# Miniprotein binders against p73408: the designs that were tried, part 34

Target 1, 371 residues: p73408
Amino acid sequence: MRQILIAPDSFKGTLSAGEVCQIALDVLAPEFDCVAHPLADGGEGTLEAIANNLDGQWQTVRVQGPLPDQTVDACYLWLPQEETAVIEMARASGLPLVPVGEHNPEIATSYGTGELITHAARRGAKQIQLAIGGSATNDAGLGLLMALGWQFLDSQGQSVGWGGQALGKVAEIIPPVLNAFPQVTVLCDVTNPFYGANGAAQVYAPQKGADPAMVQRLDQGLRHFARVVREFDGFEINFPRAGAAGGMGGGVAWALETKIESGFTAIAKLTQLEQAMAGCDLVITGEGCFDHQSPQGKVVGGVLELAKKINKPAIIVAGQCQLSQTVLPNVLKIFSLVGPDMPLEKALQHPQTALKKRLVQVKQYLIQSQN
Key: E = the ipSAE of ESMFold2; O = the ipSAE of OpenDDE; V2 = 0.75 times the mean of E and O plus 0.25 times the DockQ between their complexes.

## First folded at step 15 (miniprotein)

Design cc4 (at its last look DockQ between E and O 0.89; V2 from the best seeds 0.83)
Fold by OpenDDE base, look of step 15:
Structure cc4 (fold): chain B 371 residues (1-371), chain A 109 residues (1-109)
Amino acid sequence: as target 1 above (371 residues)
Amino acid sequence: SDEVEELAYAIRYLAKLIFYIARYLKKRGDKDAADKLRELAQRIRDLAEKFEETGNPEYLKQAAELVEEVAELIDEVLEKAEKTGDPRLAKFAEELAEFIEELAERLEK
């Protein structure tokens, strides 16, 4: 074994993907040649994971926050070599930016995310990767689009304003003439449609502060907007993933003629994960909780699928593991942080120590397998 | 390939702009112009989608031919808007004509 690729996800709530990589390097080097390749799913830590893999420049912009009277200093990542901006909407329009007790998806706006996109475009971005996790909004991206020059008018020819409350008022849509505007790719892992029982409002608005009556109003707003869009250009916005980030997935995909991609797939492509993995003999990956759903779409699942495709062996290091090794082809072994020697509570309190302890066991296993 | 993808994106966005102007004309009662522009927008979009699915550049060439037809119609719309005193339509038609001209120059290369 000549080279090991270390390609983990974050251990949600405990360790970043970068921290996991550093601990793995500390334990496995110098006995093995190791390459760190931290990954993300388009959620929290996405910008940091990309910044660790690529030469990037952090851009800080003062933009509109999720609430009308709020401004925030939001960061995005500029990749000058790739002429690409990576934007997390949560930095401008995220739920954590809303004070406790002020959560209101009828009022919350995505306008600040549109300002980040505009800033990136002016910086010379040819491509924009837009991660849309952690939103405070259910405005179908109207605020974002308004920041780009879109106008949404009511039956009286007045602007509909901001927030989910605006959706049901839209009677006319005026697109801007955008010359040489960068392509926006939306990063999303949810499959929710735009409206209905599994739509944006019904599934996600409650966690954003919506009561049952507000959820109904928001869903009706999304239905109305979908009708207006269909009348505009015949587009059907009620497709899988359109409900992401309170309908932003659908709204942005329609307005900016873009695709919605898996966060992992986009990050793996941007960071050249396949090329990095091809140069290695073994892949070590992991996440906080490896369960029956993990093989089907998360970072670890994506890494394992890629490893299988190019015939590389893999090791999994998980915070908790509910799967037996026998069900995963090309997986040599699974190591769980939690075990008889490390109770869950202790692993949560001391995640670095717990990870280090398991990586020592990984090291021992690898040494034994070479003999 | 990146340049071709950028062109395909611009063509899709152009179709959206044409859908807007067609809807605007329909509201003003210019049904014939509206219907023709809407048809062209749909055809342009369909060709761009076929290009994305197949990677065959012939679909972009076909789209370019339709873009030329749109350019002529937009000039007519601009002239009418100026004569009727519709500054909002005139401004949009002018901006759209510039967009089409820039796109056409890129498609010829």
Scores: ipSAE 0.824, ipTM 0.945, lowest interface PAE 0.6, mean pLDDT 92
Fold by ESMFold2, look of step 15:
Structure cc4 (fold): chain B 371 residues (1-371), chain A 109 residues (1-109)
Amino acid sequence: as target 1 above (371 residues)
Amino acid sequence: SDEVEELAYAIRYLAKLIFYIARYLKKRGDKDAADKLRELAQRIRDLAEKFEETGNPEYLKQAAELVEEVAELIDEVLEKAEKTGDPRLAKFAEELAEFIEELAERLEK
């Protein structure tokens, strides 16, 4: 019997990747043997997608929130068999945790994310997958690092404190002697450098509450910190992706000797996507893509590249993404949720119905191709 | 492999600790010890990168030799820090010596 891997992204704003898988299983069974493999790209839904693939334990920890007087209950996913913790920084240090009138990246701290990492290390993690999307901060990870025992001192020998305002004060860096500390991998898909015209402050600080004067102060702080790091051990922190999450990409990569990987690549490795795909005859992947004319997302693209590499045919189910210019040779057919029988507005209002309708068409296509 | 990455990670982090103590010594006017430790940290970091990139055990062997050389220098730094009453340096050097001892045991395997 034909074995089909169902490996979708979420249909963002409408359906989780797990929900997409469940609808596909319900429609395609019993005629086809389907295996669910929900995916994510390191953003919203990442922990849930991994939890659907692997036996995990949700860990809830009361930690420092993004604002100095704020505590939050944040959760991460502990994977004991993999000896791995998966942490989303936004659950401890994310912009949604900050009341609208209180957005301020000069004050917001990543300290709570460091507390999650500390908890995971004490839990026994050997590896940490750190997703850094959705942050409220522009502190280059200083708060996170201070929670791990790093000291950042000013010229008077006193702590520089928290937030983006602290970066320009750093005169001395004292690393902790960390023994048997888990290897951290940062999940990052933006390419922005640490500072400059395309850097963390200039591009991202406005959406976190910075006015133009604050943006300039934050960028100057990042430049100063980069100089201090260069003097410390010669490391050039202003590289592509270093500006992610208010400079977290650069700060953590330097301080913790981390790898930076795309979210899809890291999740695909952790969930053993290649092994799962090798055991199938066909792959069905998909994404929402309801902002018509958007190019394919990183999950769909990554699944298609892997399927091509190991010679597996693929079917795509998407909101309304056009792939005629970017189709890979192993893509058999593309099904769009939006069409004459399912206008965009209706698909957004009834996403489960829209998806089910197209998956019935996928089923019909597959049955006919067997004959 | 995972073992290669774990050893390379530990060696790279050792280099970071050595960079700190070298910088501290330079600020205190112990320029000869600072320069020597900084040079060793750079060489250790370079060897860790080559070991991770190639898997070639010769780079691991060379790193282990440098780690032993660093261990001797850190013991000297600790003794001097205790003699001159620099508690911050003494505490860090003591912790670093313990880190080095544990890493050296892993490298011997």
Scores: ipSAE 0.796, ipTM 0.932, lowest interface PAE 0.7, mean pLDDT 89
ESMFold2 (binder alone), look of step 15: mean pLDDT 82; pTM 0.812

Design cc5 (at its last look DockQ between E and O 0.86; V2 from the best seeds 0.00; counts 0 for: other shape alone 2.809 > 2.5)
Fold by ESMFold2, look of step 15:
Structure cc5 (fold): chain B 371 residues (1-371), chain A 116 residues (1-116)
Amino acid sequence: as target 1 above (371 residues)
Amino acid sequence: SEEKWEKLEEVEELARQIRYLAKLIFYIARYLKKRGDKDAADKLRELAQRIRDLAEKFEETGNPEYLKQAAELVEEVAELIDEVLEKAEKTGDPRLAKFAEELAEFIEELAERLEK
């Protein structure tokens, strides 16, 4: 009797990773002994994938939203057995929380994300996994740090306030004495540096509502803050990944003395993916890339790399797949949701039906290989 | 294995706390320099740099000798912070006194962990 690990990413825009797993379980059971292991890469949807694996406790907190006069009910996932909180920045400080036409990274604050961190610390967290995708902000994490007790003062000794506009005003930094504070790990796969041509402001601030003049001001603010940090303790904040989430990667890494890690790697460790895969005969993974030119994502790539490392065969189910079996030696077969019997438009309209159809084909393939 | 993973996390957490201690020392050194106490400021800044370097070496190698060396410097910092606190009370600098008291408590907790 064959044991199969179902370890997919979400089919973004259509099906969650948990929904993909449920459809696979429904199609393949009872003929195969299947284990669901939904995954994510640290972006939006990460908490839901982890909650399907670990049965955590959702915590809802009334916090500061991205706009100064805005409060939001934001949730994070508390994992008491792991002594870990998983926080998505976007639920407190994310771009979707800002009404269209009010997007402004010069005023948007990360303060609410800091309030979630504080709540998790008081809850007893020893570790915090902070996913920083989808932010509305370009404040280098200043709001977050202020919620933790950091003070950023101007030349007159007054608080610099919130938002990207505050960065250029910083003259003095006063760190809090953080006793028994949990380790915060920043989850990010973006490689942009803090400032410059490929930096946070120039690459990402337009998506958050910045016109060209604002982009210039935000980049200048990040450069000024980098100088203040260098004068403070000699740290060079303009490193790869530091520009993630409007400079939060650099700001948090510097201030809290923590590291930026790959989202997939952190989630795979937290959910013990390697141990789960070692207990199976085969892994099925997939993602919902419906663009005809898109390559595989970080989850599928990470699952395949691990499967190769521990000598496990794999099957891929994807929206559209450009990959060849000849470049992926541990992959037995690749199934595309889109094909002659399932055109792209139809697959997007009925993603559950399209996935079920391909999983029936996977089942038939597996039965044939068994006989 | 879970045992090796937990051991690495303990090294990373302790190294992070030592680096954060260095950050607090950098702050108080900068504060003292602005007040004109250059002798104490220069010494504290030099110690903070050495402590941070040792924490990085400890995290990179896992070698407890770097931790023992850091503990010696942390004890030296503790003596200097006590002197800073006494001076701050005499001159009526409540911000410095509060920070120094909190830092002394942080140092005491960290020193106990370093004896592991």
Scores: ipSAE 0.819, ipTM 0.924, lowest interface PAE 0.6, mean pLDDT 88
Fold by OpenDDE base, look of step 15:
Structure cc5 (fold): chain B 371 residues (1-371), chain A 116 residues (1-116)
Amino acid sequence: as target 1 above (371 residues)
Amino acid sequence: SEEKWEKLEEVEELARQIRYLAKLIFYIARYLKKRGDKDAADKLRELAQRIRDLAEKFEETGNPEYLKQAAELVEEVAELIDEVLEKAEKTGDPRLAKFAEELAEFIEELAERLEK
């Protein structure tokens, strides 16, 4: 065995993908040639994972926060070699930025995310990767689009304003003439349509502070906006994934003529995961909880599928494992942090120690397999 | 080859720009309809739909012939936009004039890229 690729997800709530890689390097690199390749799913930690793989430059911009009276210092990642910006909307328009008790998706705006996109475009981005997890908003991206020069007018020819409350007021759409504007790729794994029982408002607005009456108003707003869009250019915005981030997936895809892609797929392409894996003899991946859904899931599932495609063996290191190894033909072994020697409570209290202990067992397994 | 992939990405981006152009034409067609210029509005709306359909067919098939056909329609749009600009200036509609001017510039830049 010449080279090992270490390509984990984050252990949600305990260790970042970068921390997992570092612990793995500390244990394995003295005896094996190891390459760290931290991954993410387009959610939290995506920028950090990419920054650990690529020569990225952090850009900090003062932008509009999720609330009208709020400004935030938001950062995004600039990749000068790839001429690519990676933006997390949560840094400008995220739920954690809203003070406790002030969560209101009728008022919350995505405008600050549009300002980040504008900054990246001015910086010379040819491509923008937009992660849309963790939103405070249900505005279908209206705020973001307004920051790019879109105008949404009511029946009186006045601006509809910001937030989910604006959606039901839209009567006229004025697009900007955008010359040489970069492609914006939306990163999302949800399949929710724009409106309805499984739509943005019904599924996600409650967790953003919407009561049942507000959810109904927001859903009606999304339905109204979808009608106005259809009347504008014939586009059907009520497609799978359009409901992502309170309808931002649909709004941005329509307005900027872009596609919604899987976060893992986009990150894997951007970080050249397949090429890195092709150069290795073994892949070590992992996540916090590996269950029956994980093989079809985001990061670990994607890594395993890729490993299978290019005939690379894999090892899984999971915080908890509920799946039998027998269902995964290319997986040599699954190691769980939790075991007879490491109770769950202790593993949660000391995740680094638990991971290190398990990686020592991985090391021993690999040494024994070579003999 | 990396060169082949780069060329493909450039062409995909061109197709995206053509779809965006169609969106801009849909806007101006709606504006003209509200102003009462029904014939011009109907023609521009038709062209926008055809341009978008060609760009979508290109994305589905990868056949560059659809982009060539779109380029021909873009030339027809350019002529109509010049007429719209002239009319807007004569009638004193500065908002329409500005948009038509910006759109004409966009079309010129796109046409130069389509010729390559």
Scores: ipSAE 0.848, ipTM 0.944, lowest interface PAE 0.5, mean pLDDT 92
ESMFold2 (binder alone), look of step 15: mean pLDDT 78; pTM 0.760

Design ctl (at its last look DockQ between E and O 0.21; V2 from the best seeds 0.00; counts 0 for: pae E 6.4 > 1.5, placed apart)
Fold by OpenDDE base, look of step 15:
Structure ctl (fold): chain B 371 residues (1-371), chain A 109 residues (1-109)
Amino acid sequence: as target 1 above (371 residues)
Amino acid sequence: SDEVEELARQIRSLASSIFSIARYLKKRGDKDAADKLRELAQRIRDLAEKFEETGNPEYLKQAAELVEEVAELIDEVLEKAEKTGDPRLAKFAEELAEFIEELAERLEK
């Protein structure tokens, strides 16, 4: 074995992908040539994962926060070689930025995310990777688009204002004049449509502070906006993934004529995961919970698919594993942090210790397999 | 050169602006003008991307030819907007025409 690629996701709520890599290097690098390649799904930790793989420059910009009276210092990642900005909307328009008790997706705006895009464009970005996880908003990206020079007017010709409340008021759309926008790619792993029972409001607005009545108003607003967009240019905004980030997926895809890609696929491309993996003999990947959904869309699933495609063996290190090894033909072994020697509660309290303990077992397994 | 990269950026900017006016025209029921401008915008964008990938100045020349075609169409849009009393479209077309003139002067150098 010449080289091992360590390509984990974050262990949500416990360890970043970078921390997982460092622990793995500490355990394995004395015995094996190891390359760390932390990954993300376009959610939390995406910028950090990319920054660990690529020479990036952190940019801090004071922008509009999610609340109308709020300003935040938001960071994005500038990649000068790729002329690419990586933006997490959660840094400007995210749920964690809203004080407890003030969560209101009728009021929350994505305007600050648009300001980050504008800053990146002025910085010389040719491409923008826009991660849209963790939003406080259900405004279909109206705020973001307004920051880019779009106007949304009511029946009286006045601006509709900000937030999900604005959606149902839109009567006229005015596109921006003379704006050079970089190519934006939206990173999204959800398949929710724009509106309806599985739409943005019904599925995600409750966790953003919406009561049942507010959810209904927001869904009606999304339906109205979808109609106005269809009347405007014939675009059908009610497609799979359009409901991401309170409809921002749909709004950005429509207005900026961009694609929505999976976070993993975009990050894997940007960080050249396939090339890194091709140079290795073994891939070690992992996540917090490896379940029946993991093979179908998570970082670990993507890594395993890629490993299978290029005929590389893989090892999984999971916080919890609900799958048997027999279902994954290219997986040599699955190691769970939780086990007879490590109860779930203890693993959650001491994730670093739990991971290190399993990585020692991985090391022993690899040594035995070479003999 | 920094100047050539800036030119490519401006061509991409133009393409985006043409897409915007095309969408506005479609809303106003001028489907033919909208569709033609959209096609031209896509071609201009594709040429700018090819230039950025290859550095071949021939793609800029091809883009310049399409920019001239856009200029003619924008003048028609402006005239129509003035006749129909659409001051928003007229302003949009006027600003875009000015930008095209400035860009054309740079492409000839």
Scores: ipSAE 0.155, ipTM 0.619, lowest interface PAE 2.8, mean pLDDT 89
Fold by ESMFold2, look of step 15:
Structure ctl (fold): chain B 371 residues (1-371), chain A 109 residues (1-109)
Amino acid sequence: as target 1 above (371 residues)
Amino acid sequence: SDEVEELARQIRSLASSIFSIARYLKKRGDKDAADKLRELAQRIRDLAEKFEETGNPEYLKQAAELVEEVAELIDEVLEKAEKTGDPRLAKFAEELAEFIEELAERLEK
C-alpha cells in the first residue's frame, strides 16, 4: 500500500493545518495509508501544528495584552521531553487582540510576551522557540525586555513607558544582572532591517494602524534607539531581519543574544519532518494562497525542497498556486481549490467542501496512476 | 553543551551590566572607576566567548577572577559614597555577590 505523508500549512482564514490533514485522511483512507504531519511557518497556527506532532502541555497564563489597560489569557506549548517552550508572540501581543478602531503601534506593548517567557523559564524550559509573526507592536521589544527586568529610562531618569512612542525617549539602558533565561530562538522569515525605507515602521506599521505621520515618528524612534544601543555596547542593531515584529528581531537579538531561524526550518527540525517524509512514498502539501498574486508560502516551498532532496514525489493542493510543474520536477500535479467548478467566493465560504472536492480528485488521480 | 552555552550567556549578560554601571559612574564623574570597569567588562566578555567556543573551564575561572575584581571596585566606590548612599550600586553589588557564589560552585563541579 502506498504511504502518503500529508504535510500542509494552514489554509489561513479558512482551515487549520490539522483540519486540512483530517479532511485528507477522511478522503484518502482506506485506499491509502496516510500520516498526518501538519506544519506552520512560525506564524499563527504554529503551536497547534507542533502539538499535533509532539506530546506537549498547553500552558495558559494571564498576561499583559497589547493595549496598556488590557489583560489576556495567553497560552504556549510546553514540551517537557525536549525541555522546550514554543511561544507565539501574537497570543499575548498580537494584532488580533486589538479592536479594529484601537490599532496603534505607538502604544501597543510586547510586555505580555516577556511574561510568557518568564513563565516558561520557571516551568523549566532550557530553550524557547519564539514565533514573532502577527504582532500589534512597534516597540523593538522594549515591553518584552522590561518584563525580563530591563529598565529603559528617559533623560530625567523616569521610565520611558510602553509602546513605539517610548523608543525616542530612551536615554539610559539598565540591564538585569541575574535574570538568567533560557536560550531564545526567534522564528523569523522577513528580512527587513530595523529602520529605514525597508525597515519595520515604513513597511509594517501601516498594517498595524499607523498613518504616514505615525510611520515617520516610529521610524525616527527606531533610529534613536539604535543610536542608544550602539552607544551602550557597540551593537549594530540595523541588520537584516532586525525589523521583524516592529523591531523585536533586533531588540531581542541585541539584548538576549538570540538566534534567528526560518520558522519552517525550526518547526521541521522540531517535528522531525525529514524522518517522516523518508518513510513515505508520496507527499501531499498545500496552503490557502487564495490570492493569485501571493508568492508561494514557506511551508509548501520547504516541503517541496525537502521532497526533491530525498527524491520523493509531491502533489500540491492550494487555493491557488503560482508554481508550475515544469519548474518543479518532483511535483506530479497541482490541484487548485479555485477553478471553473469552484469560484473563489464559494471556496472561501465553504472551504471544507472545496478542499474535499479536490482531494477526491487527488485520490482518483493516484488510483488511476498506480492501479 | 547546553550548560556551557547557558553559563557563557549569563557571563556575557553580566558584562553588559558592568558596561551599564561603568557608564553610570562616568556620568557621575567617577571616570577612573568607569574606565576600569569598562576594561574589565570587555575582558570578561572575551573570556565568556572563549569559554563557549572551547568548553575549557580555565576561561571560566579567569572570568570569575575578573568578576571578583569588579566586586572589589564596586565596594570601593560604595565606601566613598557612604554619606549620600547609592541604592542602584548597592543592589548591583548584592546581585554580583550572589553570582560569584554560583560561579565558585560550578567551578568545583
Scores: ipSAE 0.058, ipTM 0.567, lowest interface PAE 6.4, mean pLDDT 87
ESMFold2 (binder alone), look of step 15: mean pLDDT 82; pTM 0.818

